# Designs tried in a protein design chat: VH-VL binders against q8pz69. Part 3

Target 1, 196 residues: q8pz69
Amino acid sequence: MLIGLTGTPGTGKTSVSKLLEKRRGWKVVYLNDLIKEEHLYSEVDEERDSVIADMELIRERLSGILEEEKGQHAEKAKVNGEEKENITIIESHLAHYITDIVIVLRAYPPELKKRLEKRGYSEEKINENAEAESIDLILAEAFEWCKKVFEVNTTGRTAEETLGDVEKIIDYILAGKENELQEYIPGSLDWIDSVP
Key: E = the ipSAE of ESMFold2; O = the ipSAE of OpenDDE; V2 = 0.75 times the mean of E and O plus 0.25 times the DockQ between their complexes.

## First folded at step 2 (VH-VL)

Design d7 (framework fv_mosunetuzumab)
Fold by ESMFold2-Fast, scan of step 2:
Structure d7 (fold): chain C 196 residues (1-196), chain A 122 residues (1-122), chain B 112 residues (1-112)
Amino acid sequence: as target 1 above (196 residues)
Amino acid sequence: EVQLVQSGAEVKKPGASVKVSCKASGYTFTSYAIHWVRQAPGQGLEWIGWINAGNGNTKYSQKFKGRATLTADTSTSTAYLELSSLRSEDTAVYYCARDRYLYGSKYAFDIWGQGTLVTVSS
Amino acid sequence: DIVMTQSPDSLAVSLGERATINCKSSQSVLYSSNNKNYLAWYQQKPGQPPKLLIYWASTRESGVPDRFSGSGSGTDFTLTISSLQAEDVAVYYCQQYYSTPTFGQGTKVEIK
């Protein structure tokens, strides 16, 4: 099962992904790192000092990673004798373009600004991310592209506390109990007026 | 077929309350928000608020805070708008409408109810 | 709130001719980081609810005839009906969703 963990920078998706990897042993693909390290882009965006990701290259590379992981999972099940869920997490603000199931991490924009400031982001980048979060940019894109979308508000919470919600969502999906995930149905947060 | 069907016309006295229903069918009710928009005779459209049908969380336009109450009954796939302390200026057709993208566009509306005329007169 | 102003208030166009409706927002509804305009257009016929025609300023809703097109950016937007049909007689509304939703006052389109 392929699950995306997406959200605006500063919402905690990397920290949560690392905790998921350590506690559950699930494969995590840190997509933004992969894109830059393996040049999965066709152009450089000089204006934004970033690279323009190439979705065809990304999909081709991920197919290879998923096949390799599937083979390793089967081999480990054969050796250890126990079946485990084969779950791969794609962590990126682009994950919703790849996965049918996605968890979107959210943070109240004024708090997001403080988090990014503590991490040394430039003033321009802080404002850009807070504005994107205030208009639900990543959430809106996720619903355009994904079959199932869950929303987790990280405002005032630690990565450990957020992890609890993410684990619950994944466990309930695996158990066929999606109808019990009402608290994670998107659309209850509106932060448009939170930033000038 | 995706549709929203609203309750029938209401005539109320000033100071009364009215409750309008909006029954959804043809889609998973809890996966979409329901918005409420009104239109006074000969006037334009005015947004009242929205409700997340899955968890019951609501958001209201400042003008309607304290007077409008949005609720949803998941067992019957029905959303409700209750408006209290009615005035003659509340005479309007009230519409329920669904979000364009499974909450991805909270503000654009792809499916609309047929409308409920609420007349407030003494 | 963002104020939406349409022009003209009413428009009479001959069958088969082009109809053009303008919409202005009191502040930009373009988010520069994603280059999207948070602007929609609706059609409303007498006794009927509004029908979504265009979203993201220029994206046509599924099932909407290709004679309807949206254009513009920032604060100035246009809805164009390239060849007016009898069934296009209606009131048209623009709507911003950059902030709390607000609608224009409407433009009535009728046949000459």
Scores: ipSAE 0.006, ipTM 0.509, lowest interface PAE 9.6, mean pLDDT 84

Design d8 (framework fv_mosunetuzumab; at its last look DockQ between E and O 0.09; V2 from the best seeds 0.00; counts 0 for: pae O 10.7 > 2, placed apart)
Fold by ESMFold2, look of step 3:
Structure d8 (fold): chain C 196 residues (1-196), chain A 118 residues (1-118), chain B 112 residues (1-112)
Amino acid sequence: as target 1 above (196 residues)
Amino acid sequence: EVQLVQSGAEVKKPGASVKVSCKASGYTFTSYAIHWVRQAPGQGLEWIGWINAGNGNTKYSQKFKGRATLTADTSTSTAYLELSSLRSEDTAVYYCARGTYYKPFDYWGQGTLVTVSS
Amino acid sequence: DIVMTQSPDSLAVSLGERATINCKSSQSVLYSSNNKNYLAWYQQKPGQPPKLLIYWASTRESGVPDRFSGSGSGTDFTLTISSLQAEDVAVYYCQQYYSTPTFGQGTKVEIK
């Protein structure tokens, strides 16, 4: 089962994903790192110091990773006698292009700016990400394309505090009880009144 | 082969409603959004809204909110646009179009002419 | 909403010559984190639905002849037909999908 953990940079995707690995032992694919390390891009944008991801290369590589995970899980299941659902988390602001089920981390744009400032981002990059978050860019794309979308507000919370929401969502999905997740239904956040 | 086949032309009086159908084939209907776009005679393209066929979520252009209703029937792979309180200004060809996460409108229906006249 | 403005409204070009259509958005449609310009170009011939030509500002849809190219970034975009053919007579629309989809007013291309 593939579950995407996505959101604008600064919403806490990486921190939450590391906690999930530590506490649940689920496989996490850090997609942005994978793209860079394995050169899954077709172009380099020198002006923006970035790369242009190649979605076909990415899909092919992920298919291989998933086949490796199935093989390793099957070997452990035979030895341990367990038939558990295999969970793989795709962590990236691109995850909603790949997965049918996605959890979107959100942050109040003024707070997002403060988080990115503390991380040493340039003013231009901070403003760009805050704007993307204020227009719900990633959430809107996920809501339009993905089969199941869950929204988690990280405003005023640490990665540890947010982890509980993410774990609950995943556990409910695994149990077939996602219809009980009313507090994570997209569209509950409205930050229009937060703009002077 | 991906196809979107729309219902036939309609003639309506002002104040009535119209319901246009869009039957999809050649792909997994529940994996994509269906967008609705209209084009008045001799005019450009105007977006009405979309529906996610997999979960029923919708979004509407502010111009059409309150008058347009988008639905989808997964058992027949058919999306519907219902437009109420019709005015002569609603005379247009209405299109359905399929959207993807990386290409906005890659397949279009043939269009449905809706004429509103007394 | 993001307003899309095309220029010119109509264009007459001789067969085999270059046709250039401009599209300007009222706000940037580039998300630099993924380097995607959320902009598409469509061709519409009389009595037919629009046909997707270009997405992500510069990527040609499958089956679109290589004489069609898209360029630009941010707020300023261009569709170029390098050598106009008779079958290219149509109205061309730009469209942003960064947010609520909006279309340019269209550019009619004719043979001079």
Scores: ipSAE 0.032, ipTM 0.654, lowest interface PAE 8.2, mean pLDDT 85
Fold by ESMFold2-Fast, scan of step 2:
Order: structure tokens, then C-alpha cells, then sequence
Structure d8 (fold): chain C 196 residues (1-196), chain A 118 residues (1-118), chain B 112 residues (1-112)
């Protein structure tokens, strides 16, 4: 099962993913790191100090990673005689372009600005991300392209608290009980007036 | 070839509802979203909402929430717009259009004129 | 909502000459994380639905003649028709898809 963990930069995706990996032993692909380390981009935007991801290269590489995971999962089942859930988490603000099931992390835009300031983002980038978050940009894209979309608000919460919601969502999906995840249905947050 | 074919013109009285259809062909219906856009006579374009044809998820413009209902029937590759509580200012040509995440509206239906008059 | 404003409202250009249409958004439609401007241009002829010409501000849709080009970033965008042909007489609309989609009011291009 492939699950995306997406959201505007600063919403806590990486912190939550590291805790999921440590606590559940699920495979996590840190896609932004993978893109840069393996040059899965066609162009570099030097003025913005960023890369323009190549989705075709990304899909090819992920296909290889997923085949390797299937092989490793099968071998572990043979060795210990016990099967574990075969879950791979794709962590990136681009994850919703890749996975059919996605969890979108959200953060109140004024708090998002403070988080990004602590991370050394320029004022221009901070304002762009806060504005994107205020208009539900990532959530709207996920809602268009993914079959199952869940929304988790991280405002005023620790990574551990957010992890609890993410784990619940994944566990309920595995149990075939996604109809009970009503509190995570998209569209509960309205932050349009939160930024100047 | 990709085609979106809409139902014919409708004349309705104020307070009535109208349901416009948009039949898709020439592509995998469930791989795209269908948007609905209207255009009053001599005026510009106004977005109503969209439906993901694969999963049935919908999104609406704030102005149309509560009055517009978007649905899709995958067995017939047909999308529907139902607009309730019609007023004279709802008189417009209603278009369906195919969308993707990377380009907004690449193919359009021919349009359906809805006239609301007493 | 993001307000889209086009200029001019109408434009008369001789056959073979350059036509330029401007579009301004009330806020930036550039998302820095993917370096894309969520801006499209459409052509609408009388009695016909709109036709997509340009998306991502400057990417030409398949089948659209190369005389059509889009440029700009952030809040200021331009559609250029390098050598106007008779078939280009139409109303042109810019549209943002950064948030809930909104359109400019349209620019009517006529032959003078």
C-alpha cells in the first residue's frame, strides 16, 4: 500500500514521517531528498535556489524502490514465517501527484510563518507558503487527483500528537474502516482571511 | 477523439431546478475531472465547481455551494450539473470542461443554454 | 477570490501585425516550491466554447499555432499573437488556477 504524506512546507511532514518510520517500521521515501541526491530533475532554478522536479524520472525511480520493497517483504515473510503490512510512505509536498491515498497536513498560516522563519526561509518564500496554505492549494490538488484524501490540522500540536492522527488514519484504512474517519474529511478549515 | 457532448437547451421558471448532462467519449472518463463554467449572455466566464470522475469528490465555488450539485455516472461516462432555486440571473450558457492537475480546461462541451424566465 | 484584470477591453490590429493582451492578478499565482505560475489563456469565438491556448503561463497547448505565446510571472502576464490572422478574431480570457478558478473579463481582438 502506497500512502502519501503531503502538505505545504512547514506543516511537519518530515518530523511525522521520521516518527512513523521509527515507531511502525514502515518504509518512508523522503522524496525531496531523493530528487536532489539522485538528480531527478530536469532544471535548476538558481535564482530561487531550488530544482524543478521531473515527474517521469521520479516515477521510474519509485517503481524500482517499490519492486525492491516487495522483494524484501516477501523474503522477511519467508524467514520469520510472519507477515507485516507492506506500507510505503511517500513524504513530499509533491506526494499527492504520486499516490492514490494521501494525508494532507495543515497549519494555521500565521503559525506556519513562524515555523518557516525558524527554518531560515526568506520573507518572500514565507509569505508565498502562508498564502498557498490560506487558499488550500495543496489540499485542493490532492482532492482533485487522489482517490482518498484525509486532512490533519497540525496547528498548536507536537509532532507526536499529529502522529497519533496519522497512525489512526492508516490503521483504519488497513482495517477497511475509512468510513469512520469523518473528522479527517477535507474542507473543515477556512483560513482565507489569515494572511494580509 | 476526445468529445464532451452536453444536453439541449432548457427553459425554466424561477424557483425551479435544472439538470444539465455532459457525456464524455474518446478517453478514460475516470482519469479526469469535469469542471462546470457558466457564461451569461455577453458576459465573462464564471467557475461553478468540479468533480473527480474517478472517485466522485467535488469542489464548489463559494457562490454555488448549497445550490449546485455535481455528480458523475461512470457506467455511462456522463457528468451532471444540477442547479436549484433558479433566478433570472442564472440565465447563461453552461459548459462542462475536462481538467487535469497540470492544465486547467483542455476540452470543452458545446454548452447548454439555460433560460430562466417567468 | 483572486481577481483577474485584463487590458485592454478591446484591441484592433491589422492582419500580420502583433497583438498584445495583458492580465494582472490581485495576488501572486506563482508557487515557488514547484516554480510554476498557475495561469492559463483561452480563446473564444462567437457561438463556440473557449479553447485552451496556454497553461503554466508560457506552455503552449498541443495543436496551438506557435504565433501564440505567453509570458510573465507572479502577478503580471501577457499573451502575444506575433502575426495576427483572420481566424484569430475572438475574445481572449486569462484564468488563474492557483486557488478557486477565476477569469479575467476578456479582451476582444478585432481586425482594423
Amino acid sequence: as target 1 above (196 residues)
Amino acid sequence: EVQLVQSGAEVKKPGASVKVSCKASGYTFTSYAIHWVRQAPGQGLEWIGWINAGNGNTKYSQKFKGRATLTADTSTSTAYLELSSLRSEDTAVYYCARGTYYKPFDYWGQGTLVTVSS
Amino acid sequence: DIVMTQSPDSLAVSLGERATINCKSSQSVLYSSNNKNYLAWYQQKPGQPPKLLIYWASTRESGVPDRFSGSGSGTDFTLTISSLQAEDVAVYYCQQYYSTPTFGQGTKVEIK
Scores: ipSAE 0.037, ipTM 0.638, lowest interface PAE 7.6, mean pLDDT 87
Fold by OpenDDE, look of step 3:
Structure d8 (fold): chain C 196 residues (1-196), chain A 118 residues (1-118), chain B 112 residues (1-112)
Amino acid sequence: as target 1 above (196 residues)
Amino acid sequence: EVQLVQSGAEVKKPGASVKVSCKASGYTFTSYAIHWVRQAPGQGLEWIGWINAGNGNTKYSQKFKGRATLTADTSTSTAYLELSSLRSEDTAVYYCARGTYYKPFDYWGQGTLVTVSS
Amino acid sequence: DIVMTQSPDSLAVSLGERATINCKSSQSVLYSSNNKNYLAWYQQKPGQPPKLLIYWASTRESGVPDRFSGSGSGTDFTLTISSLQAEDVAVYYCQQYYSTPTFGQGTKVEIK
């Protein structure tokens, strides 16, 4: 199963992902790193110090990764007799373009600004991201592109605390208990059935 | 410049199918959804459905479920609307439009007139 | 589906005068989480596709003249043309995209 962990930069995606790797042994694909390392982009935006991701290339590459994982787990399952559902986490602010299931990490914009300041982001970039967070940009995109969207507020929380929620969401998904995750379903919009 | 260029006018008989194309250019095709909207002569706008070009996910108006099929070819940056079991009431100009969650239909195709007549 | 109702159906306004179009939604299109109204306004001239004027109820699309403004929240919205120009003769549509997109029936704006 492929699950996206997405959110505005600074929301804590990377921190949570690292913890997921350590605690649960789930494979995490750090997509932004992958994009850069394997040149899965079409253009470099020098003004934004970013790359324009090539989604086709990314999907192709990820498909390969998933196949490899599937093969490895199949071998493990043979050894341990229990088909453990393999979870692969895609960590990126772009993850919602790739996965059908996404967890969107959120943060109060002023706190997000502080986080990004500490990371050394430019003022322009900080403001852009804060604005994006303020208007729920990533969340909106997630609802547009994904079938299942969950939201976790990271404001004032440690990575470990956030991790707890993320793990709960994933565990409940695996257990087929998605209906019990209402606290992580944002808003009153029929997001699944309607895309503006 | 962002452009959506649609295929030419179609004349069909009742019961036939029509497939309208919408070629997109000037932007990243897979980063947006394509919506389809039709307008009968002298009437208002009616939403048919949308397709996310990036992942191929679709949503249809209840009215068009089972009769409309939306597809997208990322290699050619072209979206397609196929409408089957055509009726006279389906006579309309069909538009494709680019959209996102935050900004609805910011660019439109020029429209394709589909005439259904016996 | 959310039903959009515009008023009036037609409007004749003198050049340079204010034109006001109202749009009502059958339910609120305000999303509480981001405090945004999922409402747009379009202009359509004969033989042309609709043109986006306003989104988020009050944000002007790029290139749209300042004389166009959107206001309102929840279920009641207004498009205002502060000073009607000859080129503004068109049919105007409101649209909600809070849920499955739906349009108002349109308002024809003409010069008096």
Scores: ipSAE 0.007, ipTM 0.537, lowest interface PAE 10.7, mean pLDDT 88
ESMFold2 (binder alone), look of step 3: mean pLDDT 93; pTM 0.948

Design d9 (framework fv_mosunetuzumab; at its last look DockQ between E and O 0.02; V2 from the best seeds 0.00; counts 0 for: pae E 14.4 > 2, placed apart)
Fold by OpenDDE, look of step 3:
Structure d9 (fold): chain C 196 residues (1-196), chain A 118 residues (1-118), chain B 112 residues (1-112)
Amino acid sequence: as target 1 above (196 residues)
Amino acid sequence: EVQLVQSGAEVKKPGASVKVSCKASGYTFTSYAIHWVRQAPGQGLEWIGWINAGNGNTKYSQKFKGRATLTADTSTSTAYLELSSLRSEDTAVYYCAREGRYYPLDYWGQGTLVTVSS
Amino acid sequence: DIVMTQSPDSLAVSLGERATINCKSSQSVLYSSNNKNYLAWYQQKPGQPPKLLIYWASTRESGVPDRFSGSGSGTDFTLTISSLQAEDVAVYYCQQYYSTPTFGQGTKVEIK
């Protein structure tokens, strides 16, 4: 199963993903790193110090990764006799373009700004991301592209706390209890009044 | 201050329907779910269902499926419970309550007494 | 649905004494991933709606006096009032919100 972990930069995607790897042993694809490392982009945006991702290349590459994972998992399952569900996490602000199931991490825009400041982001980038968060940009995109969307508020929370929610969501999905994930249903967070 | 203000007491005949309102104030209405819980006289709390005020998604207790309808009007920050095919056993105080993402029911309405009598 | 069972049904305690209410769930409400118990305690006084006292089994809601404490994990939980006050006369409910919400049957606390 492929699950996307998406959200505005600074929402804690990477931190949560690392913990998922550690705690659950799930495969995590850090898509942004992959894009850069394997040049899965068409252009470099120098103004934004970013790259324009090539989605076709990305999809192709990810397909390969998933096949490899399936193979590995099948081998493990044969050895241990227990079919463990294979979960692969796609970590990226772009993950919702790739996966049908996506968890969107959210953060109160003022807090997001502080987080990004601590990370050394430029003022321009900070404002841009805060604005994006304020208008639910990624969430809206997720609704457009994904079949199942969940939302987790990371405001005032540690990575461990956020991890708990993310794991809960995934566990419930695996258990077929998605309908019990009411607290993660999108639309409960509105940052419109937080737009600077 | 967070407040949930419910509509007044209702007296209904068996077979009728009742619609109870819950007006929310003091917080962002769409950021929370509204639960409905009833309490028969001298009895405990019984969960009816919840509605996400943000997107309108609902979940009902099996006992009330098909008979209870939860709605929310975001323009007025008001949640509604409609209960149809009323029976004497439906006589109870009905509460709306707010649920946050990481919190249980932290604010409650004052309750609405619904009396079903022939 | 998870069934919540409280004990006792009623409790009479002298002023200043400890009151202890137990709550059992038919299945664990502990989520292993975050090690949190999805259990809440409510206080309901006559003619009033329930009031949230404790959530996550042991966290006091804002404004709740220190004499109230929650403990337990998994399937067994306890609400403790360390020193019962006159204003604590009420019915107390446990509630799980691990899955579809369910309440205990309530425990009436009275002054002896």
Scores: ipSAE 0.006, ipTM 0.524, lowest interface PAE 10.9, mean pLDDT 89
Fold by ESMFold2, look of step 3:
Structure d9 (fold): chain C 196 residues (1-196), chain A 118 residues (1-118), chain B 112 residues (1-112)
Amino acid sequence: as target 1 above (196 residues)
Amino acid sequence: EVQLVQSGAEVKKPGASVKVSCKASGYTFTSYAIHWVRQAPGQGLEWIGWINAGNGNTKYSQKFKGRATLTADTSTSTAYLELSSLRSEDTAVYYCAREGRYYPLDYWGQGTLVTVSS
Amino acid sequence: DIVMTQSPDSLAVSLGERATINCKSSQSVLYSSNNKNYLAWYQQKPGQPPKLLIYWASTRESGVPDRFSGSGSGTDFTLTISSLQAEDVAVYYCQQYYSTPTFGQGTKVEIK
């Protein structure tokens, strides 16, 4: 099962994904790294320090990764006996274009700006991301592309606190208990008047 | 075991073309880019270009645009460098190298000496 | 293209002593979206192809001894051999792979 962990840059996707990988042993694909390292893009935008991702190449590559993973789990399940659900997390602000199930990390835009400043983003890029977050851009895109969308507020919280929410969401999905995830249903956050 | 095995040494006259092959084994050829790098005698490394074996996309150093052509044959897992309009300064060892998933240029071919002499 | 400049061009170091090689890029090779420096170091011994030592500026390739370390960010990078061994005699190259790949001119390391 593919689960997307998405959100505006700076919402904590990478920190949470690293903790999730350590604690649960689930495979995490850090999609931005994969795209650059394996040339899954059509063009480099040197001024914006970014690449223009090629979604067809990305989907093809991910299909190959999943085939490799399915082979390993099938072999292990036969030897060990117990059936385990195979989870792969796609970490990226683009994950909602890839997966049917997505968890969207959210952050209050002024706090997001502070996080991005520490990461060395240009002021233009910081303001662009803060505005995108304030208008729910990634959340709206997730609704457009994904069958199941969950929302987690990271404002004022540590990566470990956010991890607890993400783990609960995934565990409940695996148990068929999505209807008990009411607190993560999108639509509870409104930042529109918070950007300069 | 990942291996890149290159074709043998070539001797060419100025104005000719050369085509160097790089046969890959031990990995999924279409999942990795192949780079070409040359090294003139006693000199440093000079990047020529890369080809993504899976989709055929290429990128060339500006110095080699118009003279270098990179191709890949997925049926034989072989990448090729063709360099045209050869001149004496093209005398070098030509390497192919694989771009790793998380590493730049993690496996290198043995090199192919191309000598261009008047 | 991003120009890579190494210093010094050559270096003679006594066995067991520290060797330090600098590499400067004409433009930043830090990819801010993932906070990684796309900078690699290679070792090339006589008659051999280059061998990858360090990638992402500071991450050792598998099998590389811990006496090799990389540091730096943005435009200024350093390869350090903390205790030079006889087998470390080679030419060392930095390379950026942020954009169109380019190599430094190389630094020859010899035993003094």
Scores: ipSAE 0.000, ipTM 0.494, lowest interface PAE 14.4, mean pLDDT 84
Fold by ESMFold2-Fast, scan of step 2:
Structure d9 (fold): chain C 196 residues (1-196), chain A 118 residues (1-118), chain B 112 residues (1-112)
Amino acid sequence: as target 1 above (196 residues)
Amino acid sequence: EVQLVQSGAEVKKPGASVKVSCKASGYTFTSYAIHWVRQAPGQGLEWIGWINAGNGNTKYSQKFKGRATLTADTSTSTAYLELSSLRSEDTAVYYCAREGRYYPLDYWGQGTLVTVSS
Amino acid sequence: DIVMTQSPDSLAVSLGERATINCKSSQSVLYSSNNKNYLAWYQQKPGQPPKLLIYWASTRESGVPDRFSGSGSGTDFTLTISSLQAEDVAVYYCQQYYSTPTFGQGTKVEIK
């Protein structure tokens, strides 16, 4: 099962993913790192010190990773007799372009600004990300491209508190209990007026 | 080849409703969103909304929310725009357009002229 | 909504000369996290639907002649036709897809 963990930079997706990997032992693909390290991009913007992702290369590489994980998981189950769900999490602000099931992390734009400021983002990039979050940019894209979309508000919460919601969503999906995830259905957050 | 073929011209009276179809071929219908855009005579392009053909999700322009209904029939690879409570200012050519992988509108239907007059 | 404003409303250019069309957005359409400008250019000939020319501000759609080029970032964008041909007579529209899609009012290009 492939699940995307997406969201505007500063929403906590990397921190949550690291805790999820440690606590559950699930495979996590840190897509932004993978793109840079394996050159899964078509061009480089030298002025902004960034790369322009190549989605075709990304999908080909991920197919290889998923097949390898499936083989390793089957071998472990055979050896140990213990069955664990074969879950792979794709963590990136681009994950919703790749996965059919996605969890979108949200943060109140003024709080997002404070988080990004502490991470050393420029004022221009902070305002840009806060504006994107206020218009639900990533959520709207996820809603458009993914079959199952869940929304988690991380405002005023620690990564450990957010982890609890992410784990619940994944566990209920695995149990066929998506109808009990009403709390996480998109549409309850309206922040358009939070960024002048 | 990718094609979007729309239904023929319609003439309606004020207060009526109209349903325009857009039949897709040459690609996997459920993998792409369909947008609806209109153009009044001699005017520019105005976005109405989109539907994801695979999951049924829709988004509407605020101006059209409550009057426009977007649907898709996966068995016939056909998208539909239904516009109710027609007014004379709804006279326009209505286009369906496919949203490409990276969100531009890469293929367009030929357009359907809807004329609203008494 | 993001307002798209084109200039000029119309221009007349001689065959083989350069045509330049400007498009300004009321807010930035550059998303720094993926470094993409959510801006497209379309060509519409009389009696025809619009045709995609450029997306991501500067990427040419397959089959579009290289005399068409897009440039700009953030709020200011330009479509350039380096050597105008008779078949290029059309109305050109910019469109943002950063938020709820909006189009510019169009620029009519005519032969002088």
Scores: ipSAE 0.065, ipTM 0.680, lowest interface PAE 5.7, mean pLDDT 88
ESMFold2 (binder alone), look of step 3: mean pLDDT 94; pTM 0.955

